# Ledger of designs, part 44: VHH binders against LysM domain-containing GPI-anchored protein 2 (LYM2)

Target 1, 295 residues: LysM domain-containing GPI-anchored protein 2 (LYM2), of Arabidopsis thaliana (Mouse-ear cress) (o23006)
Amino acid sequence: QMTGNFNCSGSTSTCQSLVGYSSKNATTLRNIQTLFAVKNLRSILGANNLPLNTSRDQRVNPNQVVRVPIHCSCSNGTGVSNRDIEYTIKKDDILSFVATEIFGGLVTYEKISEVNKIPDPNKIEIGQKFWIPLPCSCDKLNGEDVVHYAHVVKLGSSLGEIAAQFGTDNTTLAQLNGIIGDSQLLADKPLDVPLKACSSSVRKDSLDAPLLLSNNSYVFTANNCVKCTCDALKNWTLSCQSSSEIKPSNWQTCPPFSQCDGALLNASCRQPRDCVYAGYSNQTIFTTASPACPD
Key: E = the ipSAE of ESMFold2; O = the ipSAE of OpenDDE; V2 = 0.75 times the mean of E and O plus 0.25 times the DockQ between their complexes.

## First folded at step 19 (VHH; framework vhh_7zox_3)

Design zz5 (from k1 with D31N; at its last fold request DockQ between E and O 0.94; V2 from the best seeds 0.87)
Fold by OpenDDE, fold request of step 20:
Structure zz5 (fold): chain B 295 residues (1-295), chain A 119 residues (1-119)
Amino acid sequence: as target 1 above (295 residues)
Amino acid sequence: DVQLVESGGGLVQPGGSLRLSCVASGFTFSNYWMGWVRQAPGKGLEWVSDIYSGGSTDYADSVKGRFAISRDNAKNTLYLQMNRLKPEDTAVYYCAKANDEHVSPYDYAGQGTQVTVSS
């Protein structure tokens, strides 16, 4: 049954996830950025593979879907966005309208009421701030890394159509969402869609672990010193490069990549290996030889 | 430069308590939500708790009801009160700053403080 909750087993307690936002009315990237508490527009740009020079004032057409990255945390078997996404009640706001229209059906007013302990959802006041709990997950799919994408189901859609659109299968969608088939598919509700992720060599002790990117997306990590891209055409392998496109955060200057020459020369590995990004800590960017040597 | 300096770790018996502190510098502390993460031997980083700018808090299931996160913005200090400690809580605990990029929840962490729970 589609409850609006995404399953998260807790094997990975936190990760990045995506939601598909669309509005019935025209809007802008700036408005979307504000609505979802995205501090830097480039996070949205990267999720949609848009150029960095894209204007904040760029028009988003009615019913156009924009992918928005969110911080995901898993608790009690369910994944939900962090408490950094808040909505301030405005004049004449109705909580159900906030859920269905302002946030494009990604959340229900019941869920908003529950997590904020609102006694009466019909008695909200101007200026009140409510946490918006968006559905997400950090679970692997059959042992493989995926980016969980909250897709709001369109009226008349089928699991087969959605699966084809996002490169999965109807059985996977049904199982992931706890439904038996199209008869239980609900329009205007979020569906958990697993997007295939590029393979990553990021260490488990890195602050940006797990580094999950879906096809045709990019992110800046390691305090903006590293740009990572995911392209299916490049064998679904995460490509991370030193970048000077953005001023480093928290560091005065970008540290050099650690050397992995010793690992590259391992005679036990018959295949040519590359030195690839493996995460970061403090002022150190880690690298590792990839692919791993066969056991 | 951004600095996060953790303290307060140590050896404690099961059921005991510790209070961790983290002093922040090099950024506007009050503008960021902060968190604690920990790394147990042989494991990766595990999320422990978050405190947001507005004062709301969140906890991992494993520590809920036992740990309490708080902050003093005037002192640029983050705290973690740990009660009813268990051997499973043994780890290096890191104070972490929220990431302005949506690649991860945090972009910077301190050197960490060792917490060991053992009989």
Scores: ipSAE 0.917, ipTM 0.959, lowest interface PAE 0.5, mean pLDDT 94
Fold by ESMFold2, look of step 19:
Structure zz5 (fold): chain B 295 residues (1-295), chain A 119 residues (1-119)
Amino acid sequence: as target 1 above (295 residues)
Amino acid sequence: DVQLVESGGGLVQPGGSLRLSCVASGFTFSNYWMGWVRQAPGKGLEWVSDIYSGGSTDYADSVKGRFAISRDNAKNTLYLQMNRLKPEDTAVYYCAKANDEHVSPYDYAGQGTQVTVSS
């Protein structure tokens, strides 16, 4: 029922992925936060480049798209959101309505039924809780990190229009989704769209690796002690700085950035080097000299 | 302060079993899904398994059917039962706490416990 499979068979088995949510009815950021089990609204604010002081009760208009970050887990070659996202059945719900109307077409009722092993999808009861398996992927594209974005296709869309909208091309979209042309696009179903990710110096042994951020978005990492921004106008390079805007989550106070190795920072290179964020561990924020010094 | 203290690692032969434990403090354990990640020498972190507050579980393909994650919310303790161990399971195993931010799955991990599986 989906256009693509959201293949996830590369070396990275978990990551943060992104979905585009909309509803035909007006809603609020608070309701979207609750629907997707997002603990802190700022994760949604950052994905949409909204100010931190944006009200949780800000209205979201009908058909307005809000980007929602999700935890992605890959198994048997396919990515789905982890079991964090649950929906509790309410009066008059049926699974097809939940999939289409509540979750904006990001998931099918068949997939909900399958992953929850529902014996009779026509006999669900108020109060039942079901895992909602949103499509996602952690795979690289041609060896490069991307943010896989689940885009719900509008009726009458073409691959060319979608490619232009998201900064990619028809061939890439078609191959990634296993289709050959517009006639295979399924309206109101998700398409896997690879958003370019900013380059990151985060170590692969950091809890925030891989740090995947697309254009015009921000995140708080390192227990809210570091703010990272992705801006195409800054050469698609992740910009991370220490931050005191938000109270540290697991730490009493934010540790200082470690100082870069002076020998590496001072090495003669053809490019100037800076000391940049490289991830974190318990009580330590790492840095490294960037860019690398190739001969 | 959040603390996660892993234990139960050691040296085992291929085909053997180990049970890892992780004692948590400094947060409301039952409110968070928890996981195990591991790091082989010279490698990055590799996801192993998650367990959610309601008790549902998920596993990396490489360990599915061999490892079993569990939790005891009354004791603030996370467990990983590892059966039919292989040399490629050799790693430091870390207990990890779910992130309140969607930048990454976990925002805190313990100091780890070494598991060595010699062929």
Scores: ipSAE 0.797, ipTM 0.908, lowest interface PAE 0.9, mean pLDDT 90
ESMFold2 (binder alone), look of step 19: mean pLDDT 82; pTM 0.837
OpenDDE, look of step 19: ipSAE 0.825; ipTM 0.911
ESMFold2, fold request of step 20: ipSAE 0.776, 0.783, 0.770; ipTM 0.899, 0.903, 0.896
ESMFold2 (binder alone), fold request of step 20: mean pLDDT 86, 85, 87; pTM 0.885, 0.868, 0.888
OpenDDE, fold request of step 20: ipSAE 0.000, 0.024; ipTM 0.180, 0.389

Design zz6 (from m1 with D31N; at its last look DockQ between E and O 0.70; V2 from the best seeds 0.00; counts 0 for: pae O 10.3 > 2)
Fold by ESMFold2, look of step 19:
Structure zz6 (fold): chain B 295 residues (1-295), chain A 119 residues (1-119)
Amino acid sequence: as target 1 above (295 residues)
Amino acid sequence: DVQLVESGGGLVQPGGSLRLSCVASGFTFSNYWMGWVRQAPGKGLEWVSDIYSGGSTDYADSVKGRFAISRDNAKNTLYLQMNRLKPEDTAVYYCAKANDEHVSPFDYAGQGTQVTVSS
């Protein structure tokens, strides 16, 4: 049964995850950015494959879905967003309204009450600040990295429709969510949808590892010195290039890429290889030869 | 440039304690949530703990109850008190700054400080 929680197996872990937000009222990208504590609008723009020059005041129509990236923590069998997403109670708010209307059904008032240890969810005060625990997961699916996407189910949806929409299949979707079929889909509840991630050569010791992008999205990484894109039409391979579009965030200037020319010339390797982005450290943007040489 | 300088690592017996410090500069420290990550030999980065600008904290299950993260915003300093240390805690510990982008939780880490727990 759909519980509204996303399962996480094993010990605690952290990752980047994705939620699908919509509102019954028209809104703007600025309002969504503020609601989810997203520091730079470009993180939302990239998740939705929108141009970098898209205005913060661009209208979002009623019921239009905007993908919002979130920081996820897996613990105690479930995943929830980090504590940096919080909501300040306004005049006339009640917790159920905040959960359903303000956060688009991505979270329940019971979950908000639980994680904030609220004694009486009906007796909240203007100005109180509550952590908003959005559902997410960091689990691999069948040994592969995926982007876990919180999709709020529309009334009348089927698993087949959702699977087709997001490029997965009924069996995978049902198994991941602990349900058997359409009769167990719950409208207005989040469903864990595993989005295929582009393959990447990012090292496991890089700060941006695992670098998880779903189809038709982009990110800036390595302190804004590298732009990565994911495109299913390019064989689901992450494409990362140096970029000067955005000022570096923690560096005065972008450091040079490491060189992998010698690795490209390995005489034992039977296939051509390219020098591709492999992550970064505080002083270096790494590259590696890809694809790996078969033994 | 942003700088994060870790210190306080060393060799300690199982059951012992260490206190790690991290001095930050080049950004407004109080505006960012901060964390500790660690790397055991041959492994990737493992998240240890976060502390938010408002003071709330989270811990990996493997360290909960044994480690305590704290910060002093006036001194731009992050701390990790490590108690009842185990050999499995052996790693390089990195102080890490929250990312302005949502591509990863942290976008900058210091040089690290080595913690070795052995008899």
Scores: ipSAE 0.723, ipTM 0.885, lowest interface PAE 1.2, mean pLDDT 89
Fold by OpenDDE, look of step 19:
Structure zz6 (fold): chain B 295 residues (1-295), chain A 119 residues (1-119)
Amino acid sequence: as target 1 above (295 residues)
Amino acid sequence: DVQLVESGGGLVQPGGSLRLSCVASGFTFSNYWMGWVRQAPGKGLEWVSDIYSGGSTDYADSVKGRFAISRDNAKNTLYLQMNRLKPEDTAVYYCAKANDEHVSPFDYAGQGTQVTVSS
């Protein structure tokens, strides 16, 4: 496995992934939003479980990590962010500096050079725009859905420490990244960390399928009509509710949730199952019976 | 309101070709990556191809080398050229617009167009 490449060979070719961005200098959420071409600030807010009314000008301290959602595309066994994330070369920029400092080590200048077919990375010009290929993956882990998180390894870190921090184990982390131990762990390089995702009842034919959320995060879906949250304390089950917190997109008004089939709610459980969010189409918000029986 | 209108589907013999079109309205077409997904009978949605705002393209392995996605921003139109069609390509094909949220990449799809490959 090439340094900085995440494996993506599963059945899902496109998805949302996360990267951990840290700047050596103080910055703002606005700057981060611009740098990663995130159209809606709420995407960043949700990924970090910040209030919706958080200011774009909120200070981000040096070395503070902000999780940034990215659009992932898998091709030829590798996952990278789409071409929407671009950087325009400024005066005195060096490509290595762009990789290590501007993008916080989430990408290498070699990878930037490769994907942009730059013959000489030292001969870049002001005003040139380069695609920034951030590492990502859409693969399941042992048949389970996970959110892949690009973690930039700190100097002195161990696999055990990182695994503990993110709720996985050393073996899984090593295998996922194609390394055998701490001796192969590279500082200031991105590591593929699988974050456990809340279980979802979203249908396969839904426009937001698969809907993957990691712990302590939220997302607006169904044209902003539904807010989904993931909380490990709630049995790792995705909680999706109708929301009027933001204006609907593509719809004039939010449609009501469809009614669940009573037969399904009453099937195979002592008590009726919950009616839960199951995705949406252009006209309808779907619901289904929860797979779990109520206690 | 966002509108995506697919056309170009139909019945074709194995080995034949079709060209799908999708006309978009209600948003700045050129700012968004677009894609095609398909749904075969009894199956879920399957990703087919994407074209990003920067013009790069991706394809599912099942269609790579046979299908070609393109766009005309001046006409707000997305295309899918399908060559060497196979029976397993039979499905409803949907034009899809990408979203900006931390969810799966599409937030809107058209009504779909039926493609049937049969001898």
Scores: ipSAE 0.007, ipTM 0.277, lowest interface PAE 10.3, mean pLDDT 90
ESMFold2 (binder alone), look of step 19: mean pLDDT 82; pTM 0.839

Design zz7 (from j4 with H102Q; at its last read DockQ between E and O 0.92; V2 from the best seeds 0.87)
Fold by OpenDDE, fold request of step 20:
Structure zz7 (fold): chain B 295 residues (1-295), chain A 119 residues (1-119)
Amino acid sequence: as target 1 above (295 residues)
Amino acid sequence: DVQLVESGGGLVQPGGSLRLSCVASGFTFSNYWMGWVRQAPGKGLEWVSDIYRGGSTDYADSVKGRFAISRDNAKNTLYLQMNRLKPEDTAVYYCAKANDEQVSPYDYAGQGTQVTVSS
């Protein structure tokens, strides 16, 4: 049954996930940024493969879906967004309305009530702040890295249609969500959709591990010194490059990429392997030999 | 430059307690939620606990009920009280600053402090 909860039982306890936000009313990227506590708009821009110079005041049309990256943590077999996403109750707010309309059906008022220990969801007061537990997951799919995407099911949709839209299959969707088929597909509820991720060489001891990017997205990592992009046309391999597009955070200057070991680059391939991004620590950006041999 | 300096680690017996501290500098401490992560031998980074700007806290299942995260904004200091320590808690513990980018929860961590739980 679609409970609104995503399964998260894998070995990875924290990761980045995506939610598909849609509003019945017109809104702006700024409003979405604020709603989901995204500090820098470029995070949303990257998730949607939008240019960095995109205006915060850009109009988002009714029913237009915007992908929003969230921090995911797994607890007791379920994945939820971290406690950074909070909503402050406004005048005349109804908790059910907050869940279904303000957050576009990504969460239920029951779940909000549960996690915030609200005794009576009908007795909320102006100014109260509530944690919004968005569904997410860090699980691998059949041993492969995926980005879990919370898709709010549209009325009249089928698993087949959704699968086709996101490049998966009906069986996978059904299994992932614990449903038998279309008969159990619920409209206006979030569905766990696995998006194929680009392969990453980021180390497990890096702060940005796991680095999960879906097709046609980009992120800034290593304190904004590295830009990573995912393109299916490039063999689903994460491309990470030194970047000066934005000022580094926490560092005065971006450190250079570490040099790859030449012996590793020349090992077991006819041509030298590529030197690729492998994470960062303190003031060091790590590199490693690509696992794939160049063609 | 941002600096995070952890302290308070050491060797303790199972069932013992430790209190870790982290002093932050180079950024407005009160504007960020903070967390603790740890790295056990041969393993990657594991999330331990977070404390948010409003004071709300969160914990990994493995440490719930045993660990308590707190902060003193006036002192730019993050704390982790660890009680009922277990051998599996052995790790280097890092305090970490929240990332303004949604690529990861944290963008910067300290040098770490070693915690060893052994009989």
Scores: ipSAE 0.930, ipTM 0.965, lowest interface PAE 0.4, mean pLDDT 95
Fold by ESMFold2, last read:
Structure zz7 (fold): chain B 295 residues (1-295), chain A 119 residues (1-119)
Amino acid sequence: as target 1 above (295 residues)
Amino acid sequence: DVQLVESGGGLVQPGGSLRLSCVASGFTFSNYWMGWVRQAPGKGLEWVSDIYRGGSTDYADSVKGRFAISRDNAKNTLYLQMNRLKPEDTAVYYCAKANDEQVSPYDYAGQGTQVTVSS
């Protein structure tokens, strides 16, 4: 049975992960931003491929899914969102309502109670603050980077439908989630769905590593000086360019991309190579020649 | 300009202790959760610990029970107390500032301080 926990036991212990949020009531992007403690709306906009000028007051219809990027930390074989995501108990709240209605079934009240060490989940008080442990993972799938997406299963869904929707297959979904088939799918519970990630040349010592981006999305990285997009139609290769659309976050001005050595771009590996974004340090935006020469 | 300046590293025997400090400037320190990451020779960055604005903390499995993160908002300073050090803790340790974007947990790190655990 689907436990509501995602496996996270690989070598990577922090990453960006993704949840699919919906509510039975109409809401706004502003409310979703606040609920998930997302500092800048553009992070939600990029995950949903929405224009940068999209209003924070844009209506989100009942049951409309909005993808929300979250910071994932892995411990003891499972991944949960950072402690940044808290919920303050309001009048008439009970934990089961918070889990199912406020957070769209992405967490259970048992998990909220467990991580917050709540002695009696039926005796909570207005004003108490609880960490909301959203499920996530940083694990590779068969050696490949993926974006782990928490998909809340709709009543009547099949693994085949979910696999087709997200570009994976029944066997992969079943194995990843420790289930055999559709009879073990539970409606209104999160399923770990591995979204294909665009290939990236980002160095493993860059603050934005691993740079995990799924199809039809964008991010701003390198202190907002670089915009990266992932497009399946561009051979699932991360496309990153310098950008002046947003003020730099920690730098006064954006540094130029470093230059690739012309000899490396034109090496004898029987294919042309491009100079692509490779991450950043505090003062430098790195590039490298890609693709790598075959061994 | 944002600045993060780490100090307190050094050479220590296995089983020993060190206390790292990180002095922050150029941003409102108390508005950000902060972390420590480390880089062993030839490796990528490895998450060590975070401390949140409300004082809660989290640790990588490899350091839990041995390391303690803390902060002093009045002094704009982040600390890492490292106890029962092991050779595998050898790395450059970086103080890191929470990212305003969701692309990664941190968007700025200092120049680092070297910790070497060897007999």
Scores: ipSAE 0.789, ipTM 0.906, lowest interface PAE 0.9, mean pLDDT 90
ESMFold2, look of step 19: ipSAE 0.789; ipTM 0.904
ESMFold2 (binder alone), look of step 19: mean pLDDT 82; pTM 0.833
OpenDDE, look of step 19: ipSAE 0.836; ipTM 0.916
ESMFold2, fold request of step 20: ipSAE 0.782, 0.752, 0.781; ipTM 0.900, 0.884, 0.897
ESMFold2 (binder alone), fold request of step 20: mean pLDDT 83, 84, 84; pTM 0.846, 0.852, 0.858
OpenDDE, fold request of step 20: ipSAE 0.928, 0.922; ipTM 0.965, 0.962
ESMFold2, last read: ipSAE 0.780, 0.775; ipTM 0.900, 0.900
ESMFold2 (binder alone), last read: mean pLDDT 83, 84, 84; pTM 0.842, 0.852, 0.851
OpenDDE, last read: ipSAE 0.926, 0.924, 0.925; ipTM 0.964, 0.964, 0.962

